# Designs tried in a protein design chat: VH-VL binders against p56860. Part 40

Target 1, 255 residues: p56860
Amino acid sequence: MMTAEVRTPEQGGGPLTTEPRAPRSAPGHADASAPAFGPETDPRDIIRWALAAHPDLLMPSAFNLNGVVLLDLAAQAGYRGEVVFVDTGYHFPETLATRDRLESRYPELTFVTLNAGASPDDGQTPPDLYASDPDACCAARKVDPLQRYLKEQGPSALLNARSRDQASTRADIPFVEEGGARRRVNPLAHWTREQLEAYAAEHDLPVNPLYFDGFLSIGCWPCTRAVKPGEDARAGRWAGKGKTECGLWQGENKL
Below, E stands for the ipSAE of ESMFold2; O stands for the ipSAE of OpenDDE; V2 stands for 0.75 times the mean of E and O plus 0.25 times the DockQ between their complexes.

## First folded at step 17 (VH-VL; framework fv_barzolvolimab)

Design c57 (at its last look DockQ between E and O 0.01; V2 from the best seeds 0.00; counts 0 for: pae O 8.2 > 2, placed apart)
Fold by OpenDDE, look of step 17:
Structure c57 (fold): chain C 255 residues (1-255), chain A 119 residues (1-119), chain B 107 residues (1-107)
Amino acid sequence: as target 1 above (255 residues)
Amino acid sequence: QVQLVQSGAEVKKPGASVKLSCKASGYTFTNYYINWVRQAPGKGLEWIARINPYSGNTYYNEKFKGRATLTADKSTSTAYMQLSSLRSEDTAVYFCARHGKSGWDLDYWGQGTTVTVSS
Amino acid sequence: DIVMTQSPSSLSASVGDRVTITCKASQGISSYVAWYQQKPGKAPKALIYYASSLQSGVPDRFTGSGSGTDFTLTISSLQPEDFADYFCQQYDTYPLTFGGGTKVEIK
């Protein structure tokens, strides 16, 4: 059993700004029609329920720790659908490598990479838009491609890797969210980081190596830094930009 | 060549308002934050606020909240700062400055606008 | 607010001299420090960003160093055009704040 070496997050990441953060949007409303899941509920049971209720279920992923764990659990639970990844053109090589490793490990799943081959110079956005307007950058390179694909595919629900332990803004995330275009199922809603790490280690999952260098939440390289000890796991995302979420879970772009 | 060109000198009475302009050229205006910084005679630099010209999003130094208002016109690549309820201590040279590509450093500056507040 | 304590407030030097200016941050700010030169009646000119990176077109006689709380700007050999005011700035945390400035005068 390979134990993943956990490193202390490096100090000296990006700027720690007091700039106003994006408003904390309330998490989606819990779906009252869903079963009463609890912290003790096996995520695989939640996934099995989701598959029964929504056979067209899709799984967006950015292959963070939560995503990797969810992917394994989903496969075990019988998921055989698509794992949908958006190549923004700004991903770390380590992220893309992690995707590739996962794809190799789970041949029963279909990995879909939107905008494969995207680059900073591909003309989709100004090459320095991420520096001045992260919202516009994320909208163009991440949210819009995913939204278009989901609109085309039309899944009745999404399987998401979000958990309450990821950030203060997700502290009350339910297992099943209603509202918007479709249901959102969060089987890992109550899993702690420690549980996720332990699971990943126990099952020798291919976790992005940057995680062990303090990158507790990984997005595009211009907008991601390692977090300092004691910081929120997502403090390294869009540091100094007043942005806390990519836009996938809130507002008009809510999935 | 990146340039920020500011409006001319202003003389105001206490209690009045002033609106300064900063015209950008030589780069994509919406790709960089614009900051406003002032310098009182013989004093250091004081940061006032910044604006995202693309979204119009602003953030102000608490000291200037309620008195300073930043705006930007994309069509003319011009940033504006209005300062109201002027006081004698607002007498200073006001600069606009662009954020750098990789941080909140200020890589290009306007030539400055002198604002004099006197009774 | 983060306070940048800059020292000295003024110094006299001769052409060819090594000049050192320091800024101390009131808290750890990693390497998010910039240095500026300002001549009389002119706007500040950016010299250094990210504590030690030279802005484009800046002579290599200017060097920035430091991390955490202590930062230094060094001019290895002062030139006639280097007589000016110098300012440090932190951009770790809003509001952006500047040092008090250092006037480099001819001895």
Scores: ipSAE 0.015, ipTM 0.550, lowest interface PAE 8.2, mean pLDDT 89
Fold by ESMFold2, look of step 17:
Structure c57 (fold): chain C 255 residues (1-255), chain A 119 residues (1-119), chain B 107 residues (1-107)
Amino acid sequence: as target 1 above (255 residues)
Amino acid sequence: QVQLVQSGAEVKKPGASVKLSCKASGYTFTNYYINWVRQAPGKGLEWIARINPYSGNTYYNEKFKGRATLTADKSTSTAYMQLSSLRSEDTAVYFCARHGKSGWDLDYWGQGTTVTVSS
Amino acid sequence: DIVMTQSPSSLSASVGDRVTITCKASQGISSYVAWYQQKPGKAPKALIYYASSLQSGVPDRFTGSGSGTDFTLTISSLQPEDFADYFCQQYDTYPLTFGGGTKVEIK
């Protein structure tokens, strides 16, 4: 627009530092140890390494700011694989619209939507389970469908959009996590929200419009609110229900 | 077991249309894009288009845009391709195939449908 | 469109022979190459994805290699069931394109 704001001031994040070209991938070599990545490492170099080491890697996404930025960086880095979204039946219309815009913009990616059921009233989950037992609701409509798909596909690695500044519960996320069912890669681990916003603005990414109304972490509509000044990004998730993370990020089989 | 079963052979006149089907079984139909590829007699393979059966989102090879139309029916796990304004060079075997592990590699293919266009 | 130039167009070989087929892309495509086997009157069968990763159930006598623009499919010891046509395919950039094919026939 005529009154468009200037780009956010430069941060000391990875994509604005030295960008050496990644080495060419070695043919037929899939189990290489991760390079030493640091705060200045371009996320695209991490993605290129992950893809070369794990041709079957896939990207779960709920299409929050981090996820949209990661998706664009992955497309630029040469990713052509799956972007996997779980339709719980409780997503905001804005989230579903964001998914559709991303699918149209990135025809080179393979968008997979896992359906937990036809709708919230499909008779497969008790009505209002989200209010009475949000852990059971999340297990049935989000965790279980994704875990079944991951078991069926058996990817050797996942490409996750987590960063350390999203919440206090994520302060120590590494670039690459070994152990568990598969390798987990977090190319945005050291990016700040300011870097993510600057990147999204620079590339005119289709960010969920609720983000700009203070919904800094967007999940199902019954369990999501806008955050207040001074709250962390995930304070709006399950407010007043004693829950801070979904089961996808906890336990032995976490993403 | 993953299978893509295609409709039977078609004989058409120039200027007609044909609608081909591809029925999926052995996997969750809406989790995989369906691609359409053709092979003229004694010739190589030519990619036509692909569809996401979940969303209906399509992408067409520019050569076929305006003549090819892809649809999918979730309730029957069936993908369709309609090709209009047929001409003799459209004589080919038409395959459906689903996307694979690293993107647009095509891991399972249908048996093919022969379309013959002659006067 | 990315042109995949496949060579040779045909070859004759005996059971037990080592066979090498090449594809050259008209521009860099990373490792986004798949290889297919096609027998007369049949659909293609997937062999290799991402230049060098074997598809499930494909014998390890099939080896893929290369990155960038130059790619190779090697069959280390031909078996009677390997006499077929072989195609490469790039999937880096739309439209998806295929090599012209290599007919592997019995000498």
Scores: ipSAE 0.779, ipTM 0.908, lowest interface PAE 1.0, mean pLDDT 85
ESMFold2 (binder alone), look of step 17: mean pLDDT 93; pTM 0.945

Design c58 (at its last look DockQ between E and O 0.34; V2 from the best seeds 0.71)
Fold by OpenDDE, look of step 17:
Structure c58 (fold): chain C 255 residues (1-255), chain A 119 residues (1-119), chain B 107 residues (1-107)
Amino acid sequence: as target 1 above (255 residues)
Amino acid sequence: QVQLVQSGAEVKKPGASVKLSCKASGYTFTNYYINWVRQAPGKGLEWIARINTYSGNTYYNEKFKGRATLTADKSTSTAYMQLSSLRSEDTAVYFCARHGKSGWDLDYWGQGTTVTVSS
Amino acid sequence: DIVMTQSPSSLSASVGDRVTITCKASQGISSYVAWYQQKPGKAPKALIYYASYLQSGVPDRFTGSGSGTDFTLTISSLQPEDFADYFCQQYYSYPLTFGGGTKVEIK
């Protein structure tokens, strides 16, 4: 009765190829020509300035907490321009519903949804691209559609919901960024998550319900999970893929 | 080139309904709202309603609520307005128009459709 | 509803004249005013958006100004093709509303 020793194959831990950390997109240079805004500056005043300087201002949004707060503040500040959303075909139903709720709440704003007809089966990308190459997936389904539209519209500036508290890569975001194709205005640059949550609660804003289930940063469903207590808000984005940004704010295609 | 082409003139009796069309070309139809505005003979412009061509979301002037219905067909890049319970006061040229760069300014207009309501 | 009071309702001018049309809003509307030109039997043509910005292809003899409640369209030197109706519009809040119009006629 020869006991065949089941040789447990030594899982040769191949060297973790340290994929070169995508170069930290140099924080956009602060626009020295912009007013001296500070942490105590009312975001609405920043928005008013931006509107005066850039009447063709557009607001890209994915309707995360920051985006919803910015949208409300912008409306109060007198923004009546476009809120630009890209339908990747992979959004959560809750995200789309949040968009629709916001459109109903703010009829004075123009909610533009790009990439009409996007779906997992639309042939725009291979069905498994989100898994095999998340960068390529984001480029094709999110970045390219938005870039094409922005090129067509040619806005002189963008109103963005970015804040320093969102990620380590955003720690030095100025109120007004120069460089690239247009200015970027970040009225919420200094707002903390706590401030955003408090504001949203105080004003009963339609925040994506997934946020309360631990989805602190929400993108496409294949690449978004809830975060655990103590994790970075963006740890749930492209988890395990070494990707931290969708590419909108990095490289030559920076918005 | 951006163009909005509207359907032809309509003659209706009081109490009838009319459905107008506005075919868009030269741009991505679903990226813009379509507004409807009318102008009675010798009168000013009156805004009726707007539609999000992507989602179908609509917003109406209270004056027309319940009588005006906006729809959009993405496959044909065509917006529609139905106006019911027509009255003599509804006699006007009806325009469709696209929203513009700064919000609800209207940058491109259809040629207009004359609707005549007469007994 | 925001009322846009446009004046004058009509004016007569000659080629080369400076023409001024005013629109007063019933409340503050920031700069969310547009101006349109309309010729007989034609659709309105957009001239100005956000109070003072020219639409593409519009001659620079057209100037929009104003903020808050008082707005002005100026034609610096009236050309033969400028004889038309002009309308202001507010788009600060719904419903969108228009001025009563100004007819610019040949003197």
Scores: ipSAE 0.914, ipTM 0.954, lowest interface PAE 0.5, mean pLDDT 93
Fold by ESMFold2, look of step 17:
Structure c58 (fold): chain C 255 residues (1-255), chain A 119 residues (1-119), chain B 107 residues (1-107)
Amino acid sequence: as target 1 above (255 residues)
Amino acid sequence: QVQLVQSGAEVKKPGASVKLSCKASGYTFTNYYINWVRQAPGKGLEWIARINTYSGNTYYNEKFKGRATLTADKSTSTAYMQLSSLRSEDTAVYFCARHGKSGWDLDYWGQGTTVTVSS
Amino acid sequence: DIVMTQSPSSLSASVGDRVTITCKASQGISSYVAWYQQKPGKAPKALIYYASYLQSGVPDRFTGSGSGTDFTLTISSLQPEDFADYFCQQYYSYPLTFGGGTKVEIK
């Protein structure tokens, strides 16, 4: 509260300093090695540790079951940062509706939607690219927009929703991945699909309704189908195309 | 060159409405929420509301709910705040600001718009 | 609403002095505190986020600390351009709230 004087702020003129946001700089903190985490560690303790070490961390999400559960756990753990979703132009309407329900339920989080820059029929992207070259389609519509954003923001860590039971290609993911441009934190690494489903039901989370129709891993509608009983949860992704992971988890720029 | 450029000063009578603008440049407008904050003469800062410029979703301080209305125009990279039923205590400088790295820290601010409410 | 109690409301100091400003939150807010500098007739300028992290371009004589309910902003060696008002802000929960301010005046 100011003194008894009443001050009128001057109307400012001219631009503010426009320096690009730099990578994290921490005057009072040094990043610490992760505490001992094991299969029984509460994911919220992992998230609280990640927040303390990396207050600029970002949470990329496509709002699958894992992502919805992680988002709720992060909110409980005190996360207030960005939840970053890439609108590829090919999402199911149900996925977009799930995003909107999550935004309404968690006003304390910052929901960022990145536009891939093209609709399916914008005349700039070949309409059949998802069928003929799904790697190029993912690169243009998902990987590149997210990587440009991450380069601009320069977060020191990401909060990822991956778990070991999602696919054979994920069987060895650790709680904390070092290296690359940033640290990657997987608080749900050891949670099973059954644990995720139980949590979502107990907390009445807004899960993508397609999940209940057998769409256990949901991406773009041209590259996603319901899985059959006994199939891997990701078997419906890029069915018949020889692709099992998005470029976000591969190569130099992996999340 | 992140900039938030606000509309010019306003003089209003009690009971009127005012609509303030905040034009963004030097960054992708739809990637950032816009917050509105005011400062009465000689007083501290008071948060009014924020808007997701992509989705249009809003959250209002209860003190202003029903009087403040936030909108955003993606095509012009401009956020707006309308404040209705103005009273003398609404005399203040009104700022827009975008969200920061860890959530609702406000990293870039507009220059402010002075609103004077007098009969 | 979370009340941010900022102290002192004003202080007088000389160039080169070490200045400490405190904020106390009415409940635990983790480290979700930002600090702002405001000169007369100007918009606030962001200094610190998440209690202790410097905004880009802010001199390292500014230091933030604290967690939970008790937070401080320290200027290690006051410069002529540092005479201004300073505000803390919590962003743990809505509504976002600011401390009452601290005017730092020249002796």
Scores: ipSAE 0.761, ipTM 0.897, lowest interface PAE 1.1, mean pLDDT 85
ESMFold2 (binder alone), look of step 17: mean pLDDT 93; pTM 0.944

Design c59 (at its last look DockQ between E and O 0.37; V2 from the best seeds 0.67)
Fold by OpenDDE, look of step 17:
Structure c59 (fold): chain C 255 residues (1-255), chain A 119 residues (1-119), chain B 107 residues (1-107)
Amino acid sequence: as target 1 above (255 residues)
Amino acid sequence: QVQLVQSGAEVKKPGASVKLSCKASGYTFTNYYINWVRQAPGKGLEWIARINPYSGNTYYNEKFKGRATLTADKSTSTAYMQLSSLRSEDTAVYFCARHGKSGWDLDYWGQGTTVTVSS
Amino acid sequence: DIVMTQSPSSLSASVGDRVTITCKASQGISSYVAWYQQKPGKAPKALIYYASSLQSGVPDRFTGSGSGTDFTLTISSLQPEDFADYFCQQYHSYPLTFGGGTKVEIK
């Protein structure tokens, strides 16, 4: 009766290398020269102000729920500028289709897609960079193309779809941010997810279908998953990688 | 330097079709819409249509719907306009133009192509 | 369609003169107006965008003003090279439309 000693594998709990929490990008300083906007201010009025102050205003977008809502509001407010999208080569087909639907719905806007022809095999990055170094991947495929274009165009301000409800890191986003190369205008700063969803439904906006499948924040397919009920909307972005932001709004490369 | 270079002059009969070209250089072709505008002799400017070279998305002046067709070739950075069922009234200089900074202002123009429709 | 009524259709001026061209839109179009210069046998050249913003490389003697329905292009001191046709354009709504043009001739 040979008692086979079940060797309990020693769970070598390697020390959780606390990767230094990327320094909390200092919340953009509120522009004191901007009008005193409040939570009850119509986003369209904020956009109208921005257009008057910055006629060269550009709108970066990844066509998430916030972005789609902002597009509609901006068009209504009289925006006729560029909607700037970066093709990383890793977007969901549904995201690209959403872009196309929006372009058809808003012919008065100029839809600019940067990094045309991007693909996983285009030689821009190693094929596994998104897994081995997500920051480097985002820098090369998203941030750098956008920065180059913005440098070329030289807009005095950006119209952004950021809201306080998107992430803890965005809890203090002002309506108008100063600092860096240009002003940032956030008309939806105080809109909740519920408000955004309601607005999109009311106006039958072309929201990315993946949103309804639990993809509450959508980026590149290798770095985006659906979130579980009760989970943070951005928990599906770079899950397990300790990364919460793409880098567009942080550090020296801040837009 | 941004340049738009158009194809040469065309002479056509009524009922014929013409296809004009506009070759872009000095910038990323797919980043800017191309517009087509015409000018009849001694007349003002008339907008025809625009195309997104990246997506191929087009929007036409209702006046030209069904007669004008815009296309773009990314590999050659060339935009095309085909105009069918030509009439004497289509005699004009046709320009291609790039969209500008604030929307649908036109910041760079081709040199124009003269199209003459005569019996 | 938005109609852009441009005036005058022609004017005569001398070098050094102040020249004013107006464009009136048939409806409110915010500041989505552009101005162009065109010389004989040449393509239009962009001068002004968004009613009052000067295009790169354009002399500061050219100024655009206006919002809503009434727009103005002013040449503060006319130079010999400024004798040309000028056009306004709206790009608030499709179809894009142009003014009828103004010919600036040498007096």
Scores: ipSAE 0.798, ipTM 0.891, lowest interface PAE 0.6, mean pLDDT 92
Fold by ESMFold2, look of step 17:
Structure c59 (fold): chain C 255 residues (1-255), chain A 119 residues (1-119), chain B 107 residues (1-107)
Amino acid sequence: as target 1 above (255 residues)
Amino acid sequence: QVQLVQSGAEVKKPGASVKLSCKASGYTFTNYYINWVRQAPGKGLEWIARINPYSGNTYYNEKFKGRATLTADKSTSTAYMQLSSLRSEDTAVYFCARHGKSGWDLDYWGQGTTVTVSS
Amino acid sequence: DIVMTQSPSSLSASVGDRVTITCKASQGISSYVAWYQQKPGKAPKALIYYASSLQSGVPDRFTGSGSGTDFTLTISSLQPEDFADYFCQQYHSYPLTFGGGTKVEIK
């Protein structure tokens, strides 16, 4: 690893050196290589690896079942960083109450709530946009505030709660996704809904009480209904509008 | 530019209370916890407590529970710490600081407020 | 409470010197250490978080290292603006605790 440098013996300079210059250590820069994780890997080991590799790791959350389970596992794994929730102005009161219970239970974590504007009635967004153009409503109230915050913070990685069994569009989610603005880590990629529910019960996690009333996928109240028996968990989202995913999980803005 | 600007020096008698302020600018105040830390003359730094300005949630060092009270005013982007039942050993410079990228590290600090408690 | 034992309490150095400051934790704290610089009458300035991650805008002559119980701040080539007090902080557990500080003075 010897390096030859072009140097001049001109007056005023110190002695020339051929000694290799020690590599500068860059604090906060960790090995980017992920271990070979498998379906039986404990999610806490994935989280510990992610923390060591990405000290600026940031966890977005909507406090759904996956998110609450991930939050508990992250706390156990030593996560101290931000849990970032977007207050769209359209959340169920039960969702906001769940956020408050989680903050009280997990002083280990740093809870950040992003405001999508003062309120739905602040004059910044048409009041019924959720009905007439749900994509534009989602962009204005959820996607844009989170993306602005992520641009400001510049984290090198995100800790996401996605799992393969949530939808067909997620069937191939790896533990670690490369590319885009930042690395994305999915510790729960191979967990099933049954495993998530069992974990939440075992640990008495604060679960949004609407799940007990048949709301299997919970978003903003104008776009969410209880699902009928036998329906897909996300059938209650944007019913009759042809929309199945929020823009956070699609295209260029994908978390 | 992120700034935390603190209130001016205070001189108090034992048994009194003091309320210190920390005004934030250059960032979204409600997105960051505010911590309070003090430094007594010739002594090290001592963490007092923190507050989430969005929710009002607080967490106190056991040493200061019952004497320190943290509040935040979203409309003025200002955090406050009240310390009651002052004693001579409370003489110190009091700093506010916001949370950093790991959550419990402190990335920006105020200039400090000197509190002198004399008998 | 986790005790952070910092050494030396003071040192004298010349511009261009390599300076090393250490902190020892009373228990394992993984990498949950931050380092700060403080000049008289001024606010502390964050240098390092998570033992070795450099804060934005901090010169690369500052290097943090260590894990577990033993941590080091190194200034590879001391500059005139680096004469200050330095202290470590653990954030593994509440309450947050700090080292006793190191005064770096000009020879």
Scores: ipSAE 0.742, ipTM 0.888, lowest interface PAE 1.2, mean pLDDT 83
ESMFold2 (binder alone), look of step 17: mean pLDDT 93; pTM 0.943

